# VH-VL binders against q9umr5: the designs that were tried, part 217

Target 1, 268 residues: q9umr5
Amino acid sequence: SYKPVIVVHGLFDSSYSFRHLLEYINETHPGTVVTVLDLFDGRESLRPLWEQVQGFREAVVPIMAKAPQGVHLICYSQGGLVCRALLSVMDDHNVDSFISLSSPQMGQYGDTDYLKWLFPTSMRSNLYRICYSPWGQEFSICNYWHDPHHDDLYLNASSFLALINGERDHPNATVWRKNFLRVGHLVLIGGPDDGVITPWQSSFFGFYDANETVLEMEEQLVYLRDSFGLKTLLARGAIVRCPMAGISHTAWHSNRTLYETCIEPWLS
Below, E stands for the ipSAE of ESMFold2; O stands for the ipSAE of OpenDDE; V2 stands for 0.75 times the mean of E and O plus 0.25 times the DockQ between their complexes.

## First folded at step 8 (VH-VL)

Design pg26 (framework fv_nofazinlimab; at its last look DockQ between E and O 0.02; V2 from the best seeds 0.00; counts 0 for: pae E 4.6 > 2, placed apart)
Fold by ESMFold2-Fast, scan of step 8:
Structure pg26 (fold): chain C 268 residues (1-268), chain A 122 residues (1-122), chain B 112 residues (1-112)
Amino acid sequence: as target 1 above (268 residues)
Amino acid sequence: QVQLVQSGAEVKKPGSSVKVSCKASGGTFSSYAISWVRQAPGQGLEYLGYIIPIFGTANYNEKFKGRVTITADKSTSTAYMELSSLRSEDTAVYYCARGEYDSYGYEPFDYWGQGTMVTVSS
Amino acid sequence: DVVMTQSPLSLPVTLGQPASISCRSSQSLVYSDGNTYLYWFQQRPGQSPRRLIYKVSNRDSGVPDRFSGSGSGTDFTLKISRVEAEDVGVYYCMQGTQWPFTFGQGTKLEIK
């Protein structure tokens, strides 16, 4: 039978968002055990990402233990960062496909339509002031806020993203890299019409330089230094890039064509 | 120009709840972080939690988690601290204090409210 | 939790003489950004606390220059070069490096 699938939601989301994804999986891979984790739902998704990683880890351990042939992860938006950290901190994970569904893997910098709705005033240029402080770092959004005009503050103050990306040194970096490299496939999904993830290329490990010019994954220091294994994974043929235009942020988990093209092939 | 004005003193019975308000005037409320600190009579200061209003949620000291709720209403520039399941040891002056991050950077506690005395007695 | 320990807890001082308050943390207060999130507050009788010093040594506007903060790592000091009558009150240190943020026990400054 098919390997179990574990789904990790994003910011302000819950398991209900994945009802269409569950239908697609049931149609193409009948009998697949799919667990959508109901942790850190709604406003609890603003809890610090390391706290979320601990909670999701506790939920994931028994599922992995029951599946000695491996599991797949589908991790949406902010959930993709949680899954990045899970793969690094777990010495014994058995993840085959890690499917990152429009996740800001190099961080977020922008006043998106979603953020403008949530935050009435543009916060893009000023959010670094609170985010790069101990007060701000107790909120998930600030854990991956990556202001390219204050990259020195990001590198020094980020308690989460800069560490898991190996952009700042950490005592556990070597172990985290070894653990992450056990993943079978890293499937990166995203697109230019997302409207929330800014820049959208963050879903593919691209990001802004100081002039807000996007540099792709292969031009990033984290790739060139192979800080957590991206260069090694690419050399193994383990990285899959699946960009798709015409999909808004809340539609990645409910578009049949996207599912068939980018997700279905990796759910052995 | 900036002032934080808190609601008046409260006397509550054990097991009840209290909700203290903190109204900010002057400045831009959306650029604030609001902290709540308490002080039992003759004792020191204890940090309850804080809210960044634009995020719509708060961070709580684990000692009070499950009993304290901090909220903010941007339309009235008012932050609230609600403490439930009151006990005699909750008798204290409750303070709100702000820090602003749409200026020179971010530093907490630049302005404090006048305090609200909450007495829990049977 | 980071424990903040102040000494002395009671500080009787003669007018015009210097006063010194110590604050020691159970862990280093240097954050990953190189900043030290150590704060000093003054609370006069019957009043709300007010911030005197932020990030170890930076004096707030309106705070007399007779107040100074110093220190690094785990050991911090608040000094008053010449104590005046209006300085009577309780002084608190606070760390903001690691949540939950914690205060010292307070030092009560009194005139002899």
Scores: ipSAE 0.792, ipTM 0.906, lowest interface PAE 1.1, mean pLDDT 91
Fold by OpenDDE, look of step 10:
Parts: sequence; structure tokens; C-alpha cells
Structure pg26 (fold): chain C 268 residues (1-268), chain A 122 residues (1-122), chain B 112 residues (1-112)
Amino acid sequence: as target 1 above (268 residues)
Amino acid sequence: QVQLVQSGAEVKKPGSSVKVSCKASGGTFSSYAISWVRQAPGQGLEYLGYIIPIFGTANYNEKFKGRVTITADKSTSTAYMELSSLRSEDTAVYYCARGEYDSYGYEPFDYWGQGTMVTVSS
Amino acid sequence: DVVMTQSPLSLPVTLGQPASISCRSSQSLVYSDGNTYLYWFQQRPGQSPRRLIYKVSNRDSGVPDRFSGSGSGTDFTLKISRVEAEDVGVYYCMQGTQWPFTFGQGTKLEIK
């Protein structure tokens, strides 16, 4: 039998968005128990990410307990960060494949057309002012806002991303790294035509430097320092990078070709 | 110059709802957070919640969760606070307030509305 | 929730004399960024509250220099070097470090 699949949605999202994915999984892997977690939907997805992590943890623990052979995680967009944090705080998780589906794993600094209503160009340059404050950090968006022009504020004020990345020292860094390294495979999915994740390379742990030049994963300090285990995972062949062009952000979970190429191989 | 103008006094019956408005002028609305604080007669200040308009949702004090709804209309630079299932203990002056950006980040409560008295009585 | 405790709750002062209000928090108000989000507000009779001090010791524009804030960690103080008649009102401290943000009980300053 196939290992259970747990799906975590993204920002302003719900379980309904994954109806096609469910169909694909059912068709190609019949009998697979797929659970799309219906937590923090819609506007509730703006709750602090640590709160979400706790909620999702409570939901996945029973599922994992019933699946001693392991489970697969498919985590979309913001959900990918939730899942990474989840795997960092759980010392007993049994996740075989962690599929990060177009997630801003290295943070967001977007000003795309899709997010213009939320992050207009003029707003993007000033969002650090409120996001890196106690008021801003009560919202998930600010928890992974990564302003490359205000690195000090990010490192000191980010209550989520900087911590799970091990970019700011904290007493749980070693343990979280150990826990995260329990994952069998880290499957990173994203692409240049996403239109939301900015830069799109964030889905592959790439990100802007201070000049907004995109650096790849291997050039990031979190990799070089192996602060949460990326270097170790790569060394043991546990990281899979699956870039795909021609897919918009809202289509990653509904594209059949993407599913067959980047998701299905890791559901066995 | 920034100014916050709130709606007028309200008299409500228990169990009903009240919606107070706070219109901001003289500055940028979307980038800031609008906070709501209330003060019962002769009592101290109590933080209800706040909204960051561009996010489209508010953060609430759990004490009021389920009864308080804070919204914002960016097109009119107006924030709203709705309190449902009103009880006598909700009788208070309700204030909206806005913060500002400085060199260190966001600082709240530099501007206050004039307050809106909400009286809940049978 | 963080509990903010002010003392005294009533503060009768002679004109021209100094005044001091204490505010203690149940836990440290130092945020991860190293800032301490402690605020002082003044509310004159019949008026809306007015922010006097932000982040422990920074005076807002228009606030007389006779007002000063100090402190660290869990202990904070608002001082008025020379009390004037216009200083009559209730003063509140507030923490903005941990949600939900909370106010002190208030200190009523009166002229003797």
C-alpha cells in the first residue's frame, strides 16, 4: 500500500484548491489515503506561522502514528514554510518525502502583479517598517518577509524564518537541525513563471543579496554554514530540485504534467 | 497633518451590535496599523485589536475574539470596529489610533481619534 | 498575558514639585530586535489619550522636556521634573512587546 499523503495549503487558500491533485493521486496511486488539512483557511492563514505550526502539528501527529512506515508531505506556497518548521520542531516525525510546492523557502520580497494589491512597489520598500515590529510579526506574511536591504532588522526581528533557517542563534537550533534531517527527501518545486514567489528562486533556497542579485542555494550562508541541514541533505542526495517553466502560482497543484514529473515519483 | 475622525455616540440594547468608524486623513492609510482601544467609565484602557489594512485582516485580543470585527476600507481610508452581542460591560469610549514610521520602525498611537461613546442599556 | 503594574495609582503633587510614576511588567519587555516597546500615555480630563513616550525614553514631538522616561527589562519610570497644572490627568504605561499588548492600571495625577 502507498504511504499516506498529507497536504498543507498556502496563503488565503483552502482544501478546495487541491481537488485536482487529489484526483491525480487517486488515479495514479489508488488507495492512497490523502488528507488535506483544513486548518487556517482563508484569512486565518494570516495567523502567526508558529501558531499554524502548532495547529498543524496536532493534526499530523495522529496521522503519523497510524502510519509507522512513514508519510509524505505536500506543502504548497506558505504551507511549505509551515511544513519545514513542523519537521524542525518534531523529533519523532516519520516524513519520507517533503514536497515543497512553490514555497518561499528563503522568504518573500515580492512586488509582482499578482501581489501588487498587497505589495505594491512603493510598499515593498517600506514594508520592513511594520513587518519587523511586534505588530507585524503577528501576521504570517511578515514572518517570512525577507528584506535584503534591511538584513539586520530581518535577522533580529523575524520571529519565524530567521529562526528556522538558523540565521539567528537560538537554543533549539541544533535540535531543529537534527529533527529536520530526519526527512527522507526534500523535493523543491518552483519556476520562473510563478508570478508570486519573489524571487522565484526562493523555492529553491535562492534569494537576493544586498544588490538584489539572486544567489543560488549553494551561495547562501544557511547552506554554507549548514545551519538547518541543507548542506548535509544535499551531500547525501536527499534534495531534489524540480524547476518547471510555464506554470503560474495558482496552477502548481493542478498541473498534470507537473504532477507526473515532480510530485508522483515521490509518492511511492 | 494626520487626523482621525470617529463616528458619533451610540446607544444600543443588549444583544445588538455596534459599528464604529474611524476615518483617517492627512497621511498614508494602507501602510499603517489602526488600533482600537476602549475605556469604560472611570476605568483604564483596554486593547481590542488592530488591523493592517493592506493585509485585509486584523489581530484581535482573545478576550474579544468572536465578538469584535475590525475592518478597513482603503479606498476611503476608513477603519471600522464592530462589536456584537453587546452587554452592559461593553459600555465604554472606543478609540481608534494610528502609528507612524520612524528610523527604527513602526511606532503606534501617535494619533488618536476623539473617541466614540457606546452605551449599552436596556 | 503580560501584566503591567503601575505605582502609585494616585499621585497628589504640589505645583512645581517633581513626580515619579513606576511601571513594572510581569516579564521582560525586550523584543528580539533589542528594542523595548514600552510606552507612556497621558490622558487629561475629558480628552483622548496622548502618547508621551515611546520605546522607554523617546519623547514625542510637542512633549515638554520636563517629561522623561527611563528603565529597562521589567522596571520603568516616568518622571516629571516640575509638575504644572496642565499635567493633571491619568498616566498609563503600555507594553507592545508581546501580544496582546497591555496597559497599566493608570496613575491619577492631581494637584494638592
Scores: ipSAE 0.888, ipTM 0.953, lowest interface PAE 0.6, mean pLDDT 94
Fold by ESMFold2, look of step 10:
Structure pg26 (fold): chain C 268 residues (1-268), chain A 122 residues (1-122), chain B 112 residues (1-112)
Amino acid sequence: as target 1 above (268 residues)
Amino acid sequence: QVQLVQSGAEVKKPGSSVKVSCKASGGTFSSYAISWVRQAPGQGLEYLGYIIPIFGTANYNEKFKGRVTITADKSTSTAYMELSSLRSEDTAVYYCARGEYDSYGYEPFDYWGQGTMVTVSS
Amino acid sequence: DVVMTQSPLSLPVTLGQPASISCRSSQSLVYSDGNTYLYWFQQRPGQSPRRLIYKVSNRDSGVPDRFSGSGSGTDFTLKISRVEAEDVGVYYCMQGTQWPFTFGQGTKLEIK
């Protein structure tokens, strides 16, 4: 039988958005128990990411307890950051495959439709004034905002991303790294035509330097210092990179070729 | 089913203030932008500003020189627009309007209130 | 502020004939995310405005397919392929790219 699959959605998302993905899994892995967590739907996806992590943690505990052989996570967009934090805070998780589906793992520095309507007087160049304030950090999109031109403000103000990346000292950093390293595989999915994740290489732990030149994962300080376990995972052969062109941000969970190439092989 | 119901017509003297209410139903109030637009008799539409109640902040068209205040009360799902130092040219129908978020983005002005006539005379 | 200019301001049309309304912006409406935030609204006599078209060319649900939007950059058009009696009213374009958001002055569609 196949391991249970837990799906965690993204910003302004709901469980219905994954209907095609559920169909694909049912066709290729009949009998697989798939749970799309129906928490923080739509507008509730703006709540602080630590609140979302706590709520999703409570929901996954009974699922993992019923499956001692392990579970898989498929985590889309903002949901991939929730899942990475789950892997860090749960010292007894049993996740085999963590499938990160076009998630801003190193952060976001791009204007989007959502940001435009939420903060219409702001653009990416000045959004740091909102996001790197206590008020701004109460909203999920600001929890992973990463302005490469204001790195000092990011490091001081980020209540989420800088912590789970191990970019700022905190008492749980060693324990979180140990917990994260218990994952069987980290499957990174994304592509250049996403149109929302900026830079799109954030889905592969790449990100801008101060000149907006993209540095890949192996060039990032968090990798080089192995601050949360990326270098260790890569050395184990536990990181799978599955880039795919031609897929827009809202189509990752409804593209059969993407599923067959990047997701299906990891649903043991 | 989303509905926006506004307060009734007002007749005001120059120099006074008016506060128009807009009660929303049929969804969560806090996460939607509530916009205010006015229309003087025989004239076009003019955007005053909006509020997103979950953020608790409002954005104003600077044309009104600080005369507009937009607020929201989450407990009653009601937005308010107050216009101070009224002039005869402020005579207009005042509308509230709301957009909708989905997984593809946000689209403004999907739902409109019935309008509130504010008449400034004498 | 971005100035939105509509033409014509008054548009008498014979029932069943096509109508075309132009909207021009004082600067490009293409936003830094690649989207163009141009909207069309209809206001029938004595009613609140109603959204017809969002993001240049996308028809709202319940809007008849005789309405279509097109254009790019600074020049946009709303077309009605066959005008019906219920189409009487004022049509507005709106830009949502730059704060403050602004409307065109309106085009009054009248049946001859």
Scores: ipSAE 0.246, ipTM 0.686, lowest interface PAE 4.6, mean pLDDT 89
ESMFold2 (binder alone), look of step 10: mean pLDDT 89; pTM 0.917

Design pg27 (framework fv_nofazinlimab)
Fold by ESMFold2-Fast, scan of step 8:
Structure pg27 (fold): chain C 268 residues (1-268), chain A 122 residues (1-122), chain B 112 residues (1-112)
Amino acid sequence: as target 1 above (268 residues)
Amino acid sequence: QVQLVQSGAEVKKPGSSVKVSCKASGGTFSSYAISWVRQAPGQGLEYLGYIIPIFGTANYNEKFKGRVTITADKSTSTAYMELSSLRSEDTAVYYCARGDYDSYGYEPFDYWGQGTMVTVSS
Amino acid sequence: DVVMTQSPLSLPVTLGQPASISCRSSQSLVYSDGNTYLYWFQQRPGQSPRRLIYKVSNRDSGVPDRFSGSGSGTDFTLKISRVEAEDVGVYYCMQGTQWPFTFGQGTKLEIK
C-alpha cells in the first residue's frame, strides 16, 4: 500500500484549500491515508513559526509512529518552512518525500497584493524596520522576511529562517543537519507566474543579492558550506526541481497538470 | 504631532464586555505596533497585547487570552481593545501606545493615549 | 516569563540630590541582534507613562540629560543626577526581548 501523506497549509489558509489535491491523490493512489493538519488556520497562520513547528510536531509524531514504512509531506507556501524545521528538529522522522509547493525557502522580499493594500509606497523597502525587532518576530511573515538590502539585520534578527538555513550559527545546527539529511527526497516546486513568492526562485533556494540579481542555489553560501545538507542531498540525487510556468500562488494545490508532473511521481 | 486619543470612561457590570478605542492622527497607521497596557488604581503596568494592523491579527499575553480581542480599522486609523467576562479585578486605566521608527529600526511606546478608566462594579 | 524586579519600590529624595533605581531581569535581555531591549518609563501623577530611555542607555528627544540609563545582561540602572520637582512620579523598567513583554513593579520617587 501507499505511504501516508501529511499536508501542511500556508499563510491565511486551511485544510479546505486542499480538496482538489485530495481528489488527485485518491484517483492516482487509491487507499492513501491523507491527513491535512487543521492547525494554525486562517489568522492563526501568523503565529511565530517556531510555535507552529511545535504544534505540527505534536500532530505528526503519532502519524509517523503508525507508518513504519515512512510518510510523505506536502507543504504549501509558508508550510514548506514549517516542514523544513520539522525535519530538522525531529530526531526520529521517517519522511520519504518532502514536497515543497512554492515555499519561500530563502525568504521573501517583494510587494504582493497581500501587502500593498496597506501602504501608499512600496512595502518591501520598509518592512525590515518592524520585522527585524522582537515585536515583528512574533509574526510568521517576519520570520522569513529577507531584505537583501539589510542582510545584516536579517542575519542577526531573524529568529527562524536565518537559523534553519544555517545563515546564523545555532547550538543545534549539527543535530538539525543530521536529522534533515534523513529525508528521502526533497521535491522543490515553484514558478515565475506565482505572483506572491518573490523572488519565485526562493522556492528553489535561489535569492537576491544586494543588487537584486537572483543567485541560484548552487551559488548560495548555505549550499556551498552545506550548512543543513543541501549539497549532500544534491550529491545523493535526492533533490528534485520541478518548475512550472502559468501557475498562480493559490493554484499549486489545485492544478492537475502540476500534480501529475511534479507531485504524483514522488508518492509511493 | 502624532496623537493617540482614546474613548471616554466606562462603568460596567461584572460579566459584561467593554470596548475601548484608540484613534491615531498623524503619520502612517498600518505598519506600527499598537500596544495595550493597563494599570489598576495605585498599581503597576501590565501588558495585554499588541497589533500590527498590516498583519491583520494581534499577539496576546496568555493571562488575557480568550478574554481580550485587539483589532484595528485602517480606514479610521483606530485600534480597539475589547475585554469580555469582566471582573472587579479588571478595574483599571487602559492605555494604548504606539511606536515609531528611527534609522536603526522600530522603537515601541513613543506615543501614549490619555488612558480610559474602566470601572467594573455592581 | 521574564520577571523584572525593581529596587527600591519607594525612593524619597531631597531636591537637587541624585537618585538611582535598579532593575534586574530573571534572564539576559540581549536579543540575537546584539541589542538589549530594556526601556525606562516615567509616569507623573495623573498622567500617561512617558518613555525616557530605550535600549538601556539612549535618551528620548526632549528628555533632560540629567537622566541616564546603564547596565548589561540582567542588571540595569536609571540615574537622575539632580532631582527636580517635576521628577516626582513612578518609574518603570520594561523588557522587550522576550514575549510576553514585562514591566518591573515600579519605583515611586517622592520629594522629602
Scores: ipSAE 0.734, ipTM 0.878, lowest interface PAE 1.2, mean pLDDT 90

Design pg28 (framework fv_nofazinlimab)
Fold by ESMFold2-Fast, scan of step 8:
Structure pg28 (fold): chain C 268 residues (1-268), chain A 122 residues (1-122), chain B 112 residues (1-112)
Amino acid sequence: as target 1 above (268 residues)
Amino acid sequence: QVQLVQSGAEVKKPGSSVKVSCKASGGTFSSYAISWVRQAPGQGLEYLGYIIPIFGTANYNEKFKGRVTITADKSTSTAYMELSSLRSEDTAVYYCARGSYDSYGYEPFDYWGQGTMVTVSS
Amino acid sequence: DVVMTQSPLSLPVTLGQPASISCRSSQSLVYSDGNTYLYWFQQRPGQSPRRLIYKVSNRDSGVPDRFSGSGSGTDFTLKISRVEAEDVGVYYCMQGTQWPFTFGQGTKLEIK
């Protein structure tokens, strides 16, 4: 039978958003045990990402322990960053497929249409002032805010993303890399019509340079230096890229064609 | 020029709650951290929590978590601090404060409200 | 939580003489960005606190140059080169490196 699936939601989200995903899994892989983690819902999703990682870690440990054959992770939006850290900090994770569903893996730089209700003035160029401070770093969005015009501040002040991406040194970096490399498959999903993740290529480890030109994963220093194992995973054949146009940010978990093309093949 | 104006003094019974307001005028409201600090009579300063209004949620000192709620209304440029299950040891002057920015970062407590005396007595 | 310890707690000083207040933290206040988020505040009787010094040694605009901050790591000092009558009040250090942000107990500066 099928490995259990653990689902981690995103910013301002909850387990309720995944009802269609669960229906698709039930149709194609009947009998799969799917656990959608209902932690850090709504405004609580703004809690610091390291706090969220600790809470989700406590929830996933018993699920992984009961599944010696392994588990799959489906991690949506901000949840993909939580899962990145889980895979690094857990010495004993047994994750086969890590399915990253439109997650800002290299960070976020944009107050997109979806977030304009939260940032009613275009704050893109000025958010670095609060985010790269101890005050801002107590909020999840600042943990992965990556202003390409203030990359020095991002590298030095990011308490989360710069560390898990190996962009700034950390005493645990070697162990985190070893743990992350235990993953069977890294399945990256995203697309140009997302409308929230900016740049959308962040879901595929691409990101802006100082001129806001997107450099893809293979041009990033973190890939070239193999800081947390991307180059090793790619050489192993363990990275799957599944871009799809025409899908908005809130539709990744409810699009049947997306599910059948990008998710279903990785749910053994 | 930024001013923070707080609501007036309150006398409360043990077990009740109090809600103090802090209205900002001048400058920008939404992108600054607005902090709440209290001071019991003759005692030192104690940090309750802070809100960055654009994020719509607050960060609380664990000592007060579950009893303190900090909110902001961007339309009126007003922050609020509500403290529930009041005890006599909550008798204190409650201050709101806002920071400032230089080119590279945020510095806290550049502007302070005048303080609100909350007295808890039976 | 980071504990901030001030000494002395009571500081009687003669007008025109120097005054010095110590602040020690239970752990280093150097943040990952290389900055030290140590602040000094003055509270005059019956008034709200006022920030004097930010990031260890930077004076706010309008703060007299007789006030200076120094220190590194876990040991910090606020100095007043020549105390004036208007300096009477309570002085607090604060750390902003690690949440929850914490204050020292305060040092009451009084004229002898």
Scores: ipSAE 0.759, ipTM 0.889, lowest interface PAE 1.2, mean pLDDT 91

Design pg29 (framework fv_nofazinlimab)
Fold by ESMFold2-Fast, scan of step 8:
Structure pg29 (fold): chain C 268 residues (1-268), chain A 122 residues (1-122), chain B 112 residues (1-112)
Amino acid sequence: as target 1 above (268 residues)
Amino acid sequence: QVQLVQSGAEVKKPGSSVKVSCKASGGTFSSYAISWVRQAPGQGLEYLGYIIPIFGTANYNEKFKGRVTITADKSTSTAYMELSSLRSEDTAVYYCARGPYDSYGYEPFDYWGQGTMVTVSS
Amino acid sequence: DVVMTQSPLSLPVTLGQPASISCRSSQSLVYSDGNTYLYWFQQRPGQSPRRLIYKVSNRDSGVPDRFSGSGSGTDFTLKISRVEAEDVGVYYCMQGTQWPFTFGQGTKLEIK
């Protein structure tokens, strides 16, 4: 009946965070097989994102193989970037709905408690010195650090986000775009009261320019060039944008109204 | 000034394990990574791996494939390198060093421990 | 892995004369941030390595100005303008641009 759901957690997170989401799915879509992946939990979520992509790929392959009708992905925070890469590197994925739950799709540029715990003396203006070094790119949070004041460094040093967004060239770009375009629906969720994802519009492929003015998805070069398929997906009606105010970063997976409005309709 | 002090020399049998410590003083232990480098008698330097204590995450040189484990105890400001399934070829001086990561942006490998001689014999 | 090759492996020098050590990498050491992560270390007999130079040409604090580093891309040089007795030891170059980090095989500097 219902397609299986695969859940990918975020930074310093684990499967425990999704207990309410599981309750909601069970209430509205009873019988749905939901797998919350217990990989890269807690501190292990700091491992490089390409390493996480490899591990999650190995876990999702058998689930997708058992569900020829397709699967849905619900990917929270940093997990949304893992899912972005999975959809690009897997030339045989059968994902129908990719539900991105407050994920920094264009990157992060903000002082958060997560960054302060790792870099207690650093401010967002100084983090580029660490993140864009050879050693900095060994941390997941640096893989999507996008300093709008050092865009040249971001483009040259980002080993993950700049590549999956097609902001720099890669030999596999054409194949990654083809694979990503296999997705049925790209459901983007986020909001102004998140408090962690900065700018919050990053969850909708918006981001800061050099003056810290937010430009929306349709104004981004990655969209205009259709680097990984956003323009094509939008043209075919496959992108859903579901912003909601009043929800903090750790509450996206436990808010019933959010679930009913933005998630439930896409769990066929 | 940062100072790294290592545990004393060890003599081990083939097939056993050795665990070498590196105690840091001065500076903020959690602000930097600690690397492990070895040197066989009369030979050059070989990089084993590093640990970032604030994360508890370690990265290893593939050559040591599941034989090396690097850990850190923040409460004692001490990093450890454990090498298992010891062979005579593992006879070397093992050094700890600050780096490659540092949250204050200092260039890495500026401070080294005194070295620990590990002899694998018989 | 990036292979680091030093020459000469043995460098006998007369006190007060200049000495030069070459280090060649199998791949460019220029990182995407524009920096070159090439280091030089000195190891005196029975002692731990000591960093002399970082990022090709930057001299570490307390290192005499008779030591200098230069180079770009794949070819690097450590020079000692006037060798002193305390300079005896093995000198290693190291790359930090690509994992795993790798060292040259070492150059033994001796007084002849």
Scores: ipSAE 0.013, ipTM 0.569, lowest interface PAE 7.9, mean pLDDT 89

Design pg3 (framework fv_nofazinlimab)
Fold by ESMFold2-Fast, scan of step 8:
Structure pg3 (fold): chain C 268 residues (1-268), chain A 122 residues (1-122), chain B 112 residues (1-112)
Amino acid sequence: as target 1 above (268 residues)
Amino acid sequence: QVQLVQSGAEVKKPGSSVKVSCKASGGTFSHYAISWVRQAPGQGLEYLGYIIPIFGTANYNEKFKGRVTITADKSTSTAYMELSSLRSEDTAVYYCARGGYDSYGYEPFDYWGQGTMVTVSS
Amino acid sequence: DVVMTQSPLSLPVTLGQPASISCRSSQSLVYSDGNTYLYWFQQRPGQSPRRLIYKVSNRDSGVPDRFSGSGSGTDFTLKISRVEAEDVGVYYCMQGTQWPFTFGQGTKLEIK
C-alpha cells in the first residue's frame, strides 16, 4: 500500500484548494490516505508561524504514529516553511518525501500582485520597519520577510525563518539539523512565472544579495556552512529540483503536468 | 502632526455589544500598528489587542479572544474596536493609540486618542 | 504572561525634590535583536496617557530633561530630578518584548 500523504496549505488559503491534487493522487495511487490539514485557514494563516507549527505538529503526530513505514508531506507556499520547522522540531518524524510546492524557503522580498492586493499602498522597502519588531513578528508574513537591504535586522529580529535556516544561532540548532536530515527526499518545486514568490528562486534556496542579484543555493552561507543539512542532503542525492515555467502561484496544486512530472514520482 | 479622534461615549446594557471608532489624520495610516487599551474607573491600563492595517487582521489578548474584534478601513483611515457580550466589568475608558519610527525602529504609543467612555449598566 | 510590578504605588513628593519609581518584570525584557522594549507613560488627571520614555532610557521629544529612565534585564527605574507641579499624575511602565504586552499597576505621584 502507499504511504499516507499530509498536505499543508499556504497564506490566506484552506484545505479546499487541494481538490484537484486529491483527484490526481487518487487516479495514480488509488487507496492512498490523504489528509489535508484544515488548520489556520484564511486570516488565521497570518498567525505566528511557531503557533502554526505547534498546531500542525499536534495534528501530524497521530497520522505518523499510524504509518510505521513513513509518510509524505506536500506543503504549499507558506506551508512549506511550516513543514521545514516540523521536520526540525520533531525528534520522531518518519517523513519520506517532503514536497515543497513553491515555498519561499529563503524568504520573501517583493510587492507581487498578491502582496499589492493585500496592501496596495505599501512599498516593499518600508515593510522592514514594522516586520522587524515584536509587533510585526506576531504575523506570519513578517516571520519570513527577508529584506536584503536590511539583512542585519532580519538576522536579529526574525523569530522564525532566520532560526530554522540556521542564519542566527539557536540552542536547538544541532538537534534541529539532526531531525531534518532524517527526511528521505527534499523535492523543491517552483518557477519563474509564479508571480507571487519573490525572488522565485527562494523556492530553491536561492535569494537576493544586497544588490538584488540572485545567488543560488550553493552560494548561500547556510548551504556552505551546512547549517541545517542542505549540503549533506545534496551529497546524499536526496535533493530533487523540479522547476517549471508557465505556472502561476495559485495553479501549482491543480496542474496535471506539474503533478505527473514533479510530484507523482515521489509518492511511493 | 498626527491626531487620533475617537467616537463619543456609549451607555450599553449587559449582553449587548459596542463598537468604538478611531479616525487618524495626518501621516501614514496603513504602515503603523493601531493598539486598543482600556482603563476601568480608578484602575490601571489593560491591552486588548492591535491591528496593522496593511495586513488586514489583528492580534488579540487571549483574555478577550472571542469577544473583541479589531478592524481597520484604510480608505477612511479609521480603526474600530468591537466588544461583545458586555458585562459590568467592561465599564472603562477605551483608548486607541498609534506607533511611530525612530532610528529605523518601530516605537508604539506615539499618539493617543482622547478616549471613549463605555458604561455597561442595567 | 509577563508580570510588571511597580513600587511605590503612592508617591507623595515635595515640590523641587527628586522622585524615583521602580518597575520589575517577571522575565528578562531583552528581545532577540538586543533591544529592551520597556516604556514609561505619564497620565495626568482627566487626560490620555503620554509616552515619556521608550526602550528603557530614550526620552521622547517634548519631554523635559528632568525625566530619565534606566535599568536592564528585569529591573528598571524612572527618575524625576526635580518635581514640578505639572508632574502630578499616574506613571505606568510597560513591556513590549513578549505578547501579550503588559503594564505595571501604576504609581500615583502627589504633591505633599
Scores: ipSAE 0.752, ipTM 0.882, lowest interface PAE 1.1, mean pLDDT 90

